# Designs tried in a protein design chat: miniprotein binders against q8gw64. Part 8

Target 1, 233 residues: q8gw64
Amino acid sequence: SSSSQSLSFSSNSFSSQPESELLQALPSSKPKSPPLQLPWLIVGLGNPGKKYQGTRHNVGFEMVDALADAEGISMNTVNFKALFGKGVIGNIPIMLAKPQTFMNLSGESVGQIVSFYKIPLKQVLVVYDDLDLPFGKLRLLPKGGHGGHNGMRSIIDRLKGSRDFPRLRIGIGRPPGKMDTANFVLRQFNRQEQEELDHTFQTGLEAIRILLLEGFNKSATFVNTRKSMEQLS
Below, E stands for the ipSAE of ESMFold2; O stands for the ipSAE of OpenDDE; V2 stands for 0.75 times the mean of E and O plus 0.25 times the DockQ between their complexes.

## First folded at step 3 (miniprotein)

Design Na7
Fold by ESMFold2-Fast, scan of step 3:
Structure Na7 (fold): chain B 233 residues (1-233), chain A 82 residues (1-82)
Amino acid sequence: as target 1 above (233 residues)
Amino acid sequence: GSETVEYVITVPAEYMGRLLGEDGSTLERMQRESNVKIDFDKEPDESGERTMTVTGDPEAVLEALFMILEFLWEAEREQKSE
C-alpha cells in the first residue's frame, strides 16, 4: 500500500552513508516502476527580466525556483520560450518551466511544451499569483477559469479553450486603497511579506510532492484545509 | 565521485525492439552517451512488461532516464500516427 522511496546501492553501505536530494528522489531496485510513465509539467508564471524580479506577479517563478533548488534540478536550458528543467520526484518524471514570454503570452510557451511531449492536461500544474486569496494562502484546484489572470487566459487559449488542468493559486491579496491591480502586481514584496512567503513556499513544495506521489485529493486536502493567519485570530 | 545508484523502469514489450535497435545499437549508444550500465529482462513479466535497470552516478542515471523516456514517448507518437 505504501510507495517505497528507499535507495539501492551496489553494496551494503547505503544505511551508513548520507543521501543526497537527487539520490532520495530515485527509486530503489526493489519496487517496480509503472509502465511507460508520461511526465508532469510544472509551470510557474511571471514576467522575464530583472525589472520584474521579486514582484507579486512573479511569485509563480519563485515557487518553481524553490522546487528546482529543493530537488536539485537545473533551470538553465532555454526551450519552447521557457527556462526549462528536467528531473524526477520519486518515480515521477517532471519537467519544470518558467515561460520567458511576457505574462499575457505564457500560453505560447506552455502550449508548445504540452503539444511536443504529449502531456496529459491533468498532469499540467500551473502555479501563479491570485488577487482573490489572502496573502500567503494556497489553493489547489483540478480545473477552473482564468479569474482575470492574463497568463492563465493565454494558457487556456493555447490549449484550445481547455480548463481541465490543475493549478496552485498563491494568494497575494488585493491592492490597498486606490492602487490599481496592474500596478499592484508589479510591486515588490516587503521584508515581512518575503519572510511569510518562505513559509508559503515550503507548504507549496510539500503540496506538489504529495500531488505527485500520493495524488490530487490528498494534496488538495493538505493545502485547502489550512487556515490563514486572519482566520486563526 | 558520487555513489552508484539504480533506477528501475518498466517498458511495454511492444517498445523494447525499438529501444534496443538493430543489434542493440540504440541501447549501446544510450549507455555510452550517458555513462550508465543498462540491464534488462529478456522476457516480459506476468504483466507483459519488461524490466530495465539503469545503474550509474546520480546525474548520469537521470540523463539516461530522460533519454530512454523521450525515445519511448517518440516511439509511441510515431506508432499512433501510423
Scores: ipSAE 0.087, ipTM 0.548, lowest interface PAE 6.0, mean pLDDT 80

Design Na8 (at its last look DockQ between E and O 0.05; V2 from the best seeds 0.00; counts 0 for: pae E 5.5 > 1.5, pTM E .740 < .8, placed apart)
Fold by ESMFold2-Fast, scan of step 3:
Structure Na8 (fold): chain B 233 residues (1-233), chain A 82 residues (1-82)
Amino acid sequence: as target 1 above (233 residues)
Amino acid sequence: GSETVEYVITVPAEYMGRLLGEDGSTLERMQRESNVKIDFDKEPDESGERTMTVTGDPEAVEEALWMIFDFLLEAEREQKSE
């Protein structure tokens, strides 16, 4: 991953040619440094423990791990019943959380973090697996119901029934044949699927950066207009 | 890495008041605890905002920034409690 993680904001005009000395004054107006902002919370959903590593239901954990790795954020602290990390992307402070409560109690963790830090719900991004999207397809939405996802149901319940928080859905597809949905989400991805997910994760990481730095609409356009791996193949 | 970095951000007027507190002791404590240097522009702009530069090792800068965020959030909580 790139080490071009600049902590200082400057309007970088890329020029490989040396600028000549100017004889007349430049305009005094220049872009202001970005303002200090309230933190974002980015939550990945999953189940704790070795038994659930690599399963479909833990793809939210894997996305958050990929983000942490890309941004150099340590997630080895336990806080609010979550593996927790703090970092900064551009001018945006971010908190990363992987609730360790088991899926159906994820809201116990998320609710505590939101309450403690007074995070506006519009700055709470939840990343999770979705059966209703084709494998590898991403969808960024500003609000919505739980769609049968027990982790999302738990979060909505602990946020006093509010559904007004952004979410990044990661498509895992529907179970084949008569396989029970509950059993399907606990199956591990195979090697080919893991390779395809690497591309999905890179797209998701870029979407999150765009969300934080350039806003929801630009990120949603970036994500929602991209075809899934299934649709490209 | 161990390379020194700078983090440059605009601080709104209301946050400046909270951060400076009485005699600037809060920011001085944060500098000592995080091992960073915190500098402000010499004069506020016309809206009372100042540019803050936090300088140090990347880990130290990140720690200092989160001390600042945590302090501001706690101050806001206390102000809004009824």
Scores: ipSAE 0.315, ipTM 0.673, lowest interface PAE 2.7, mean pLDDT 81
Fold by ESMFold2, look of step 4:
Structure Na8 (fold): chain B 233 residues (1-233), chain A 82 residues (1-82)
Amino acid sequence: as target 1 above (233 residues)
Amino acid sequence: GSETVEYVITVPAEYMGRLLGEDGSTLERMQRESNVKIDFDKEPDESGERTMTVTGDPEAVEEALWMIFDFLLEAEREQKSE
């Protein structure tokens, strides 16, 4: 007989008894071995320390904190030069990381995690601030460059130049007038901006859940076609 | 009682012997330590993989899934060092 996994809300299952220690006791074909079922790594970028809390450059930290809180995952453990947590969303094992290096050294942390767990790069999601998106807008991309973002540059460099990993970009807008980009990303969000980001983070949580449970294309459709708060106001 | 969940994961057949251990002792330890039930198909599918079904309370299943992943990762490292 056969049973199939369903894409519906219902749960399907398979039940069987374990095989004995000598699996070669039965004749078998020689198929290629499939890859191990591996977890996702979700990285939020920022700078450590209270000096940088609430800055635009730390919005990736805040997105991962919101995810950790919503899913009940502790981020109080230090490992791989990161505040690090492990959990499960649905049936998908996940790891959350906030590198505690400075932004431009984020690749040291991410590289250690990827190497240790042998994570396929397509299952490494990096969440970070993006100057090229309006405030509060989200964009999910399957690959790309660093766009001048020092944390992304660090990660790409550490992954031997590979750009083949998804990113969730969080729009922070562009600096007004002649303000230097580096100075702008280190400015604090004001209270109103922080409150509006709560809506952005809830949308990001849903995008990540869809990514893990339903796949990249459905998540990208969900998040990339939505209007930001700025576009709605 | 609490809700019981059932999660299905896929394991390459080459790692099933290590995961089971002598007379299933490794799998039995994982079940005891996590308070879950673990079952898997008798035969691999056409792609050479087995499915494991992990059943228990959501918190227990989460613990078991990470125990299994950590074990399989270590098994793969040992295989590559040969």
Scores: ipSAE 0.106, ipTM 0.534, lowest interface PAE 5.5, mean pLDDT 79
Fold by OpenDDE base, look of step 4:
Structure Na8 (fold): chain B 233 residues (1-233), chain A 82 residues (1-82)
Amino acid sequence: as target 1 above (233 residues)
Amino acid sequence: GSETVEYVITVPAEYMGRLLGEDGSTLERMQRESNVKIDFDKEPDESGERTMTVTGDPEAVEEALWMIFDFLLEAEREQKSE
């Protein structure tokens, strides 16, 4: 039984948006001249595969897809072991990336992208699932450890132990009862959980926009002070 | 009628040689196996990238894109091992 590893395609409308103008802003080749501004790299963490689509461990991919959709960025470039798209938010060049290496090897992709484009680690936002946050809860941090997350571990290790990059953590909560954590993170969201995550993604989009345009402190205040919807009921 | 979709992917020109194979047989096989049409730009753009267009029903296009992406990921591993 060949387990066909299937890449989660965002359900982005297969409409050929004209890629032409935005591709000029972020040369895919090593720039001969340093760009006036180095791009931000926004990385969603997940596993490639239809079997991993909509799983708790792939919520980082879904956040990047929601950002791509909201900003009209096509996630159709394959390079550096990632699916990625290039765009601009305001005047800030951005690259969105979904590493296709599996979660435990995410650092191979991220390390290559960061090295190739010479992106400062302060401009590398990693978006990922977090068991230690309540479901649907966002938290933006300027630095930190991997917290047991295999993708974050891989990234930190590949970045020579550096922890000084921002991260947007998306709460998936802890497994109920005696459920194994590995099995829990590989379960799909139910419809109600998905509908709640859509509101989380809208908040995440705004947090990323604030981060890029107004800086880390304003975005962190915006995200970290929001009550979860569960605290409003 | 089955909805036909067109999906455009951008790939590094360096991997297109491997994806096409010496005789183009790899892409021809992928087209037959997935029931899709795959068109590609003959020349890379100024960025050293080439555009590939995959056309078919949504499920066939998804399957074909998987095979292409898996192939590109393997080609990148091999190129770094040289």
Scores: ipSAE 0.025, ipTM 0.427, lowest interface PAE 5.0, mean pLDDT 81
ESMFold2 (binder alone), look of step 4: mean pLDDT 73; pTM 0.640

Design Nb1
Fold by ESMFold2-Fast, scan of step 3:
Structure Nb1 (fold): chain B 233 residues (1-233), chain A 81 residues (1-81)
Amino acid sequence: as target 1 above (233 residues)
Amino acid sequence: GSDKEYTVEWVITVPGEFLSHMMGPDGEHMRRLAEETGTHISVDESTGTVRITAPSQEALFEALLRIYQFMEDAEKRLSDE
């Protein structure tokens, strides 16, 4: 091996010493020069409060919670009207946000975060429920309108009308029978639906990792060509 | 001792052309960064390998953002020459 000069820095010291292996350390990726990287913002949409927990309209919150749990990111900080977390996936710094505004005011939170951290809009991923996709189906798009989703409308409005930010749509399907859409999105998922969503969330988490580490086109191909759990059954 | 207290670790490679600016005089930039973020930072100057050990994902995030900012500043200096 090549002779290396190792220097170490901590809050109270400067020293040169051999690198040590840590018990909790995960193997890093093959050595590569990191890109100059601005952070990503990943936003999950929903309504705050216990009465909305587990509802269809809060599936974006659930995806962000699943990501936070998988990556060991704490979501207990309140900032910019959001439950907010900071962490790293690979060499990519990420911020996670669950706006604690009502759904139709989500842009008040997202707009402040984007402005404060100067986040490029192409690195703002919004995760939300979609009535026009079959239950459990995911779609990743680089841009688009709000499609009637009040949280998406609020975000577009607060981003000066820009629609040029990526989005991960989580299919919740259409209401059964004569149930109106407003009542449907506020209904709780049952246990069987939650079990099916677990697979959807695993696919979504992998899609987010591919997006961050390998880019939009690879992630979109991965997500948009995947079969739903119903089709795999 | 202290390495057993840290829960998350990440390794990046910094291009040699940015390394001196990132380090600062007598390692001052890295010393301040480690102090401000509560992290341990180890630098192998021959390979450009930077190992960051942090008590949390948030501390790792803050350290990596600052390192990327130093690299951006170094790139601007190189483009101005």
Scores: ipSAE 0.328, ipTM 0.713, lowest interface PAE 2.7, mean pLDDT 83

Design Nb2
Fold by ESMFold2-Fast, scan of step 3:
Structure Nb2 (fold): chain B 233 residues (1-233), chain A 81 residues (1-81)
Amino acid sequence: as target 1 above (233 residues)
Amino acid sequence: GSDKEYTVEFVITVPGEFLSHMMGPDGEHMRRLAEETGTHISVDESTGTVRITAPSQEALYEALYRIWQFMEDAEKRLSDE
């Protein structure tokens, strides 16, 4: 027996659905959320243009592209100086962004998206290359400084100095010999490195799904229990 | 009737006090929202369950954020009463 009033609406006409479908509700995963859960923003950092495709500094772009492909999210809109996609993972609304500014101006894009959509900073995940992690190693942190990364510095500046947003660091290792870091990050990954990164991207994609569906602590634990391809080989 | 193929679904629960204001007269706000976003929206007023089905991730997102705007407007209206 049912005491419910059930109404349905379609894009072309008013429709009725079976009452049993309308009485099903998914549990709230966040007890202190607004009535509708606000989206997560997932940002990959890089430099736009063919010249920078496949470079170490663009590994954040590649992670976001992998996520978009896996989730069926189109990245064909340009808004707030970013290539931009919208979608849902499980029951969590998400936005994907690849700022199309130069790396050191990434915050101009991210700051505008955060402000316009009123995204809580704890739900802004930034994915980027890190010189201080071994090649292929991932680390998920809830907050932190820019570590010398110009894209991260730009984002912190445009978020009014806030460092309290999650970040997924992708290890690219340190430059060999006396090579400066600026030249190193603009070098292309070779074919063998790109094959190893495919495994890193799969792990990162799973980490992002765990973050969204099961929370930060489970995702961080998952990331920390995985060895890099360098350590396995 | 619905003659569109829907591939993605999302379910939310809306407090009853906001739901009435979001629905509008005779459900007009939800009807218009479904038409403008190309989605199908079903509402159980007794539980506050709102189910959205959509042909794409982008259409689902747009419907969700139109609903959120209605909820913000409802909160403001309730505060003014």
Scores: ipSAE 0.007, ipTM 0.411, lowest interface PAE 8.9, mean pLDDT 80

Design Nb3
Fold by ESMFold2-Fast, scan of step 3:
Structure Nb3 (fold): chain B 233 residues (1-233), chain A 81 residues (1-81)
Amino acid sequence: as target 1 above (233 residues)
Amino acid sequence: GSDKEYTVYYIIYVPGEFLSHMMGPDGEHMRRLAEETGTHISVDESTGTVRITAPSQEALWEALDRIYQFMEDAEKRLSDE
C-alpha cells in the first residue's frame, strides 16, 4: 500500500502519504489529460443604485439575490466591479456576481472574473431579462446572441466575441400599448407581478441547482419543458 | 486541541509549470497555505491534481483564492523570463 505519488498538507501536520480517496474522486481520464475542474460563475444583470431597484431590467439582480439568500451566501463584498459572493452548492464552488458597472458595461466585470479564475465559458451562467419571452417564463440556453440586450452585448464583447456560455432568460414580456422599450424596462414591477415572479424565482433556483449538480441537459429539460406546458394552458 | 472537521472539498488542476512555484522549497508554501487557511491540501504532482478539504465554504474559498494568486504570480515570473 505504500506510494510516494502524492503529498499532503494540513494545519496540524505535513505528510507525504498517498491519497486513495483522491484517486477515487477523479473524473474519468482520457489518454492525454483529465478535464479541468473549475468553479461556476453565476451573473445577474442589472443597473446599480436605488433608482433602478425593482425595475424589470434588474430582474437578473433579483434572481441572484434570491439564490444568495437561499444558499446563505453573503453578497456584501465588492470585487471585480461587482457585488460578489462566494459559496458552495453540493461540492461545487460557485461565485455570484451582480456587476455594478451599469448595464452596458457589464462585460468589464464579467471578463475580469472569468480571466482571473480561468472559468470555462460553459460554466458561466448569465441571468437576465428578456422582452421576447412572456412575463414570468424561463428559458435556459447553452449559447446565443445578445438579442438586443446591452448587458449581453457587453459580455460577449469582453469574452472576445464568444457566444458559447449558458444563459437563463427571464421573461418580462413586451411593452403594453405604445410604450417604448427603454421606458418599459425601467418600470418597477407591481405587487401582482412580484408575486408571480416569486414562483418564477423558485423555478429558477431549482433549475440552477439541477444545472450545477446534474448538468445542463437535465436543467434545460426541466426549464424548457415546464415553460412549454404553461404556454399550452 | 480538537481536530478540525472537514465538510467540503474541491479538486483543482494546476499546470505543471506553476506547480514548483506553488509548492515552494520542500512544500513550504503549500504547508503554510494549509496552516493559514485551516484546510487539508493533497497534491499529486504527476497529474497536477490539488485536492482541498475544508471545514467551511469560507475556508475553501480562502485556499482557492490563494492558489489562483500563486498561479497569477507564476505566470508573471514566466512572462519575465
Scores: ipSAE 0.181, ipTM 0.623, lowest interface PAE 5.0, mean pLDDT 81

Design Nb4
Fold by ESMFold2-Fast, scan of step 3:
Structure Nb4 (fold): chain B 233 residues (1-233), chain A 81 residues (1-81)
Amino acid sequence: as target 1 above (233 residues)
Amino acid sequence: GSDKEYTVEYVITVPGEFLSHMMGPDGEHMRRLAEETGTHISVDESTGTVRITAPSQEALLEALFRILQFMWDAEKRLSDE
């Protein structure tokens, strides 16, 4: 029987390589193919600039940086108002983004990326700090409100009010005593806290890998059933 | 084999039902994509094999993600029958 012709396309060619002479549709045979994996977007939230580096509010940035380092993904492109990287984990294409807007404008970046790449919202993972979780505790949820987080509020607003996207919450705890929450989130982690966060980040990286390769439910079980250090003491 | 200025390569398999949407009329979508990304794209329509060759990892990934965007659009169209 007649076989379908292969095609080639090149940049800067004087002429296109021979056309398929396809002019018509593929023959009615539909060869068996493995499912195509659609891309994921993984967003870490924070404030840009040296003065906010290492602060509690930038723990989402640190998580994305740890993932980029672990997977050998370069974050050297500025696009959509974000430091942006592209790569693959296993057979899953991924995009990493650290919005370079101030926290309350994070949705300006995320909304543009989601719209441009037509990313399903169920494959948009947002990683951020959470005052309502004990320090170092992780929680993976498939949807939810902003919980008072200005970056999350901005993203929800720019996704037309949708709350149906996964999120990885990183516990930073509540401020001590009478300390203002706005001032607390802008304080840097000390060395003891950074050592504890190293363990949290390793757990988070594994959770993200499980999410991408084995699915949401297995990752959520892995993360959400673990006791916090506060509960273990 | 032939020498190429392209140094990196990636091969994906595209489901047959998406190939026509990806290619566009007379392969116009793939021709345009190759020009815009600075890559070479080879398509075997009988197997759905798409081979991308590029001068850099950045160009390769840009072409790959543009192809995945076509697949997303095609999948939505087919599901909307």
Scores: ipSAE 0.035, ipTM 0.471, lowest interface PAE 5.4, mean pLDDT 81

Design Nc1
Fold by ESMFold2-Fast, scan of step 3:
Structure Nc1 (fold): chain B 233 residues (1-233), chain A 82 residues (1-82)
Amino acid sequence: as target 1 above (233 residues)
Amino acid sequence: GSETVYYLIWVPAEYMGRLLGEDGSTLERMQRESNVLIEFDKEPDESGERTMFVYGDPEAVKEALEMIKDFLEEAEREQKSE
């Protein structure tokens, strides 16, 4: 269906014609050449520095690190105020970013990357901690508000109020009792929680691979129907 | 349009020196003449190839890929002559 033709027209559809023409020009020494692709940007949110390592608020950083390790991508480059890496999953080019701004300024980094590489917002995946999901639960959404998350608020602001970018929410649960949420997100994960997060990260890695190779709907179905370790326990 | 796209090329490690040229002059020339940005992963993969990323407008990327194709074909001909 193409009822809303202007709104349903995608950059990927536009790029399909150039891909065909480019393949004709490539040398025959390589049997498989990837088609012309628009890049994906995968952003993990957190606070920079040793002080915040292992805190709940930095679980987005940990997820992106796990992805980089799994895919053999080096995160040693600093660009646009972010630790940055480039690689490929299957035939899909990806950029990984961990903004090195404080959380509430994450949009300063992400906005510059998106603008410089002209990345379609539908191919900007932001990975971050979520107080409203049970610990270890993942949810993949195509758009949404910031839900009180300062990093998400910063990104939305720097993208001129746009909320139309995918996000992978990592449940960290609610603080115990009447503990302040700001203090809770700066607490370290304990050993047991880190072991549970290993399973969450493996599910997240698979979800990202499905997203890139098979599309959003298959990935969202996969991740959104999975039970967290908290729910299984 | 002016939308930025990118393309991946796998380059045998043995051709990297030729593609870069002395002090990176060959790669810089290709970038300047075609109006693209070219980047490489740091290390060869298990097949001994490095991933080359070519960024730019679709028409600029097409021109760059033609230059790269011509260069690689010439390098291959030179090796066959050995």
Scores: ipSAE 0.000, ipTM 0.318, lowest interface PAE 10.9, mean pLDDT 78

Design Nc2
Fold by ESMFold2-Fast, scan of step 3:
Structure Nc2 (fold): chain B 233 residues (1-233), chain A 82 residues (1-82)
Amino acid sequence: as target 1 above (233 residues)
Amino acid sequence: GSETVEYFITVPAEYMGRLLGEDGSTLERMQRESNVKIYFDKEPDESGERYMWVLGDPEAVKEALEMIKDFLEEAEREQKSE
């Protein structure tokens, strides 16, 4: 039978065209989404460049990278000033973005992506560092303010002041002693912190899967439920 | 430099014939007018749906997606008129 995996009315052979290489890179057959289903956008916040790799402020980038790795999604396309990946989780189409703007201009990237693809705001998940959560804790919230986070302020501003989009906050804790907050977020994680973050990332990846496949309430319960509550059940 | 994006949607099997058009003329027109490449999975799944992949520049993909959505909405309206 026909070896082509796509219907094209070009006279070109798919086996010899650049398109045949792209088709080989496409994911295996996966569960189908409903027709015309709009994708989720999952955004990790951070600052671009080698200087900021591994810093607390870039934990959102690391979370998105972990998701891309776990789901076999390539993050090698540059679009709307972001590093992009596209794929699916179950039957849900997703786009992954790491804005390559500086943190305070993240909304320039995110706003363009949301506008271009007409993504419902309730399907825009932003992942970022949170000084008000203890280190390694996660919170999944359906909406909220920027809380002083410059990337979140930029996104809200570029979404016409809307705060009605989900967010996954990754606790980095507060600076010790008299250390300035701005300096603290630019510090590297140490080995012990990286080991704890590995567990946090695993929990976050599962939370994102639950969010996409089973909905917000189940994911929020999974993430936000304290162990004491689980022990009382 | 070259920049490309990929997007997919699922298409009910009953709309595939109309989406392709006679001798594939509709699909060819969509690709030419939007400057994108369109691919389908080889076979539909058990529910009768097939992945449709749209590849191209971001602006071209957006235009193609709007064209495809309009086309499928029109097909649905024709079905409901019966």
Scores: ipSAE 0.000, ipTM 0.095, lowest interface PAE 18.3, mean pLDDT 76

Design Q5
Fold by ESMFold2-Fast, scan of step 3:
Structure Q5 (fold): chain B 233 residues (1-233), chain A 107 residues (1-107)
Amino acid sequence: as target 1 above (233 residues)
Amino acid sequence: GDERLKQIAERLEKLMKAVQELAEKLGDPTLAEKIKELAELLKELRDLVERGDPEAIEKLAEAVWKLALEIYKLADELGNPEVAEELYKALELIWELADALEKLKES
């Protein structure tokens, strides 16, 4: 696992020493890990095609698109049944993926990407809609089940049952009245909801940056303890 | 033999040639010079992967990774997606090399 790079904050080239050089100098009975930073994979879940654009079930796609726009990353490459973007945030290499499979087959794409690039599961972040969170609320978890989400179920199945990967849940709330859940997630956000969601996306983008640059615990604290404007007083 | 390392060495050679050709086509002299430096390091890394010891490979791979990342950031900042794409291929190959070396030590 990532030991996190502890770089010197104030040293010049004469007094600073890279962590990798220190690790190489130490005697060990086991092979040392390479000093290179492996990429993070950030996956947004949704359904492909114009019919599903702007629907609640595609909010994961929208978050990844917002991240790509904010970081200047092009999402024009197709591979492993996903729309891909590749870039860097700070000094952390990242891959952005929007699986172009139907939601319940998302794991076919994600599993192949993880296997091909040998990405540590702790560096696979999945972003998706959550019926059990109030609209616009975010939650970052280091692991967990699928909670009834078909995309998450597919990913867990293709990762050989592993649940040990981080996820960012975007609250879409429960359907009103007697509306069927399956129909509810396929409803489009209206303009007012999209404006509220833009604030949620800005918070989510900051959470992802904190996750990559400062680690999981700081990001989880930022996300999970953040109050809405209505709660600030 | 270590077929995986052999395939990585072949990919390093192809990437080195592509990077060298890219440097010759670039108008920005600073970016072109850094890309030429990267091509030289990729050639050295290819030779070490084919013949060298794991510790030497690790050290040079780290140098290649750092330079490739620096060039990637400069190319991205200058709005040159073709250069950025080619440099990201270098990063990907270095990650594969790091994994291959780690697993080889366990064999």
Scores: ipSAE 0.023, ipTM 0.484, lowest interface PAE 7.8, mean pLDDT 80

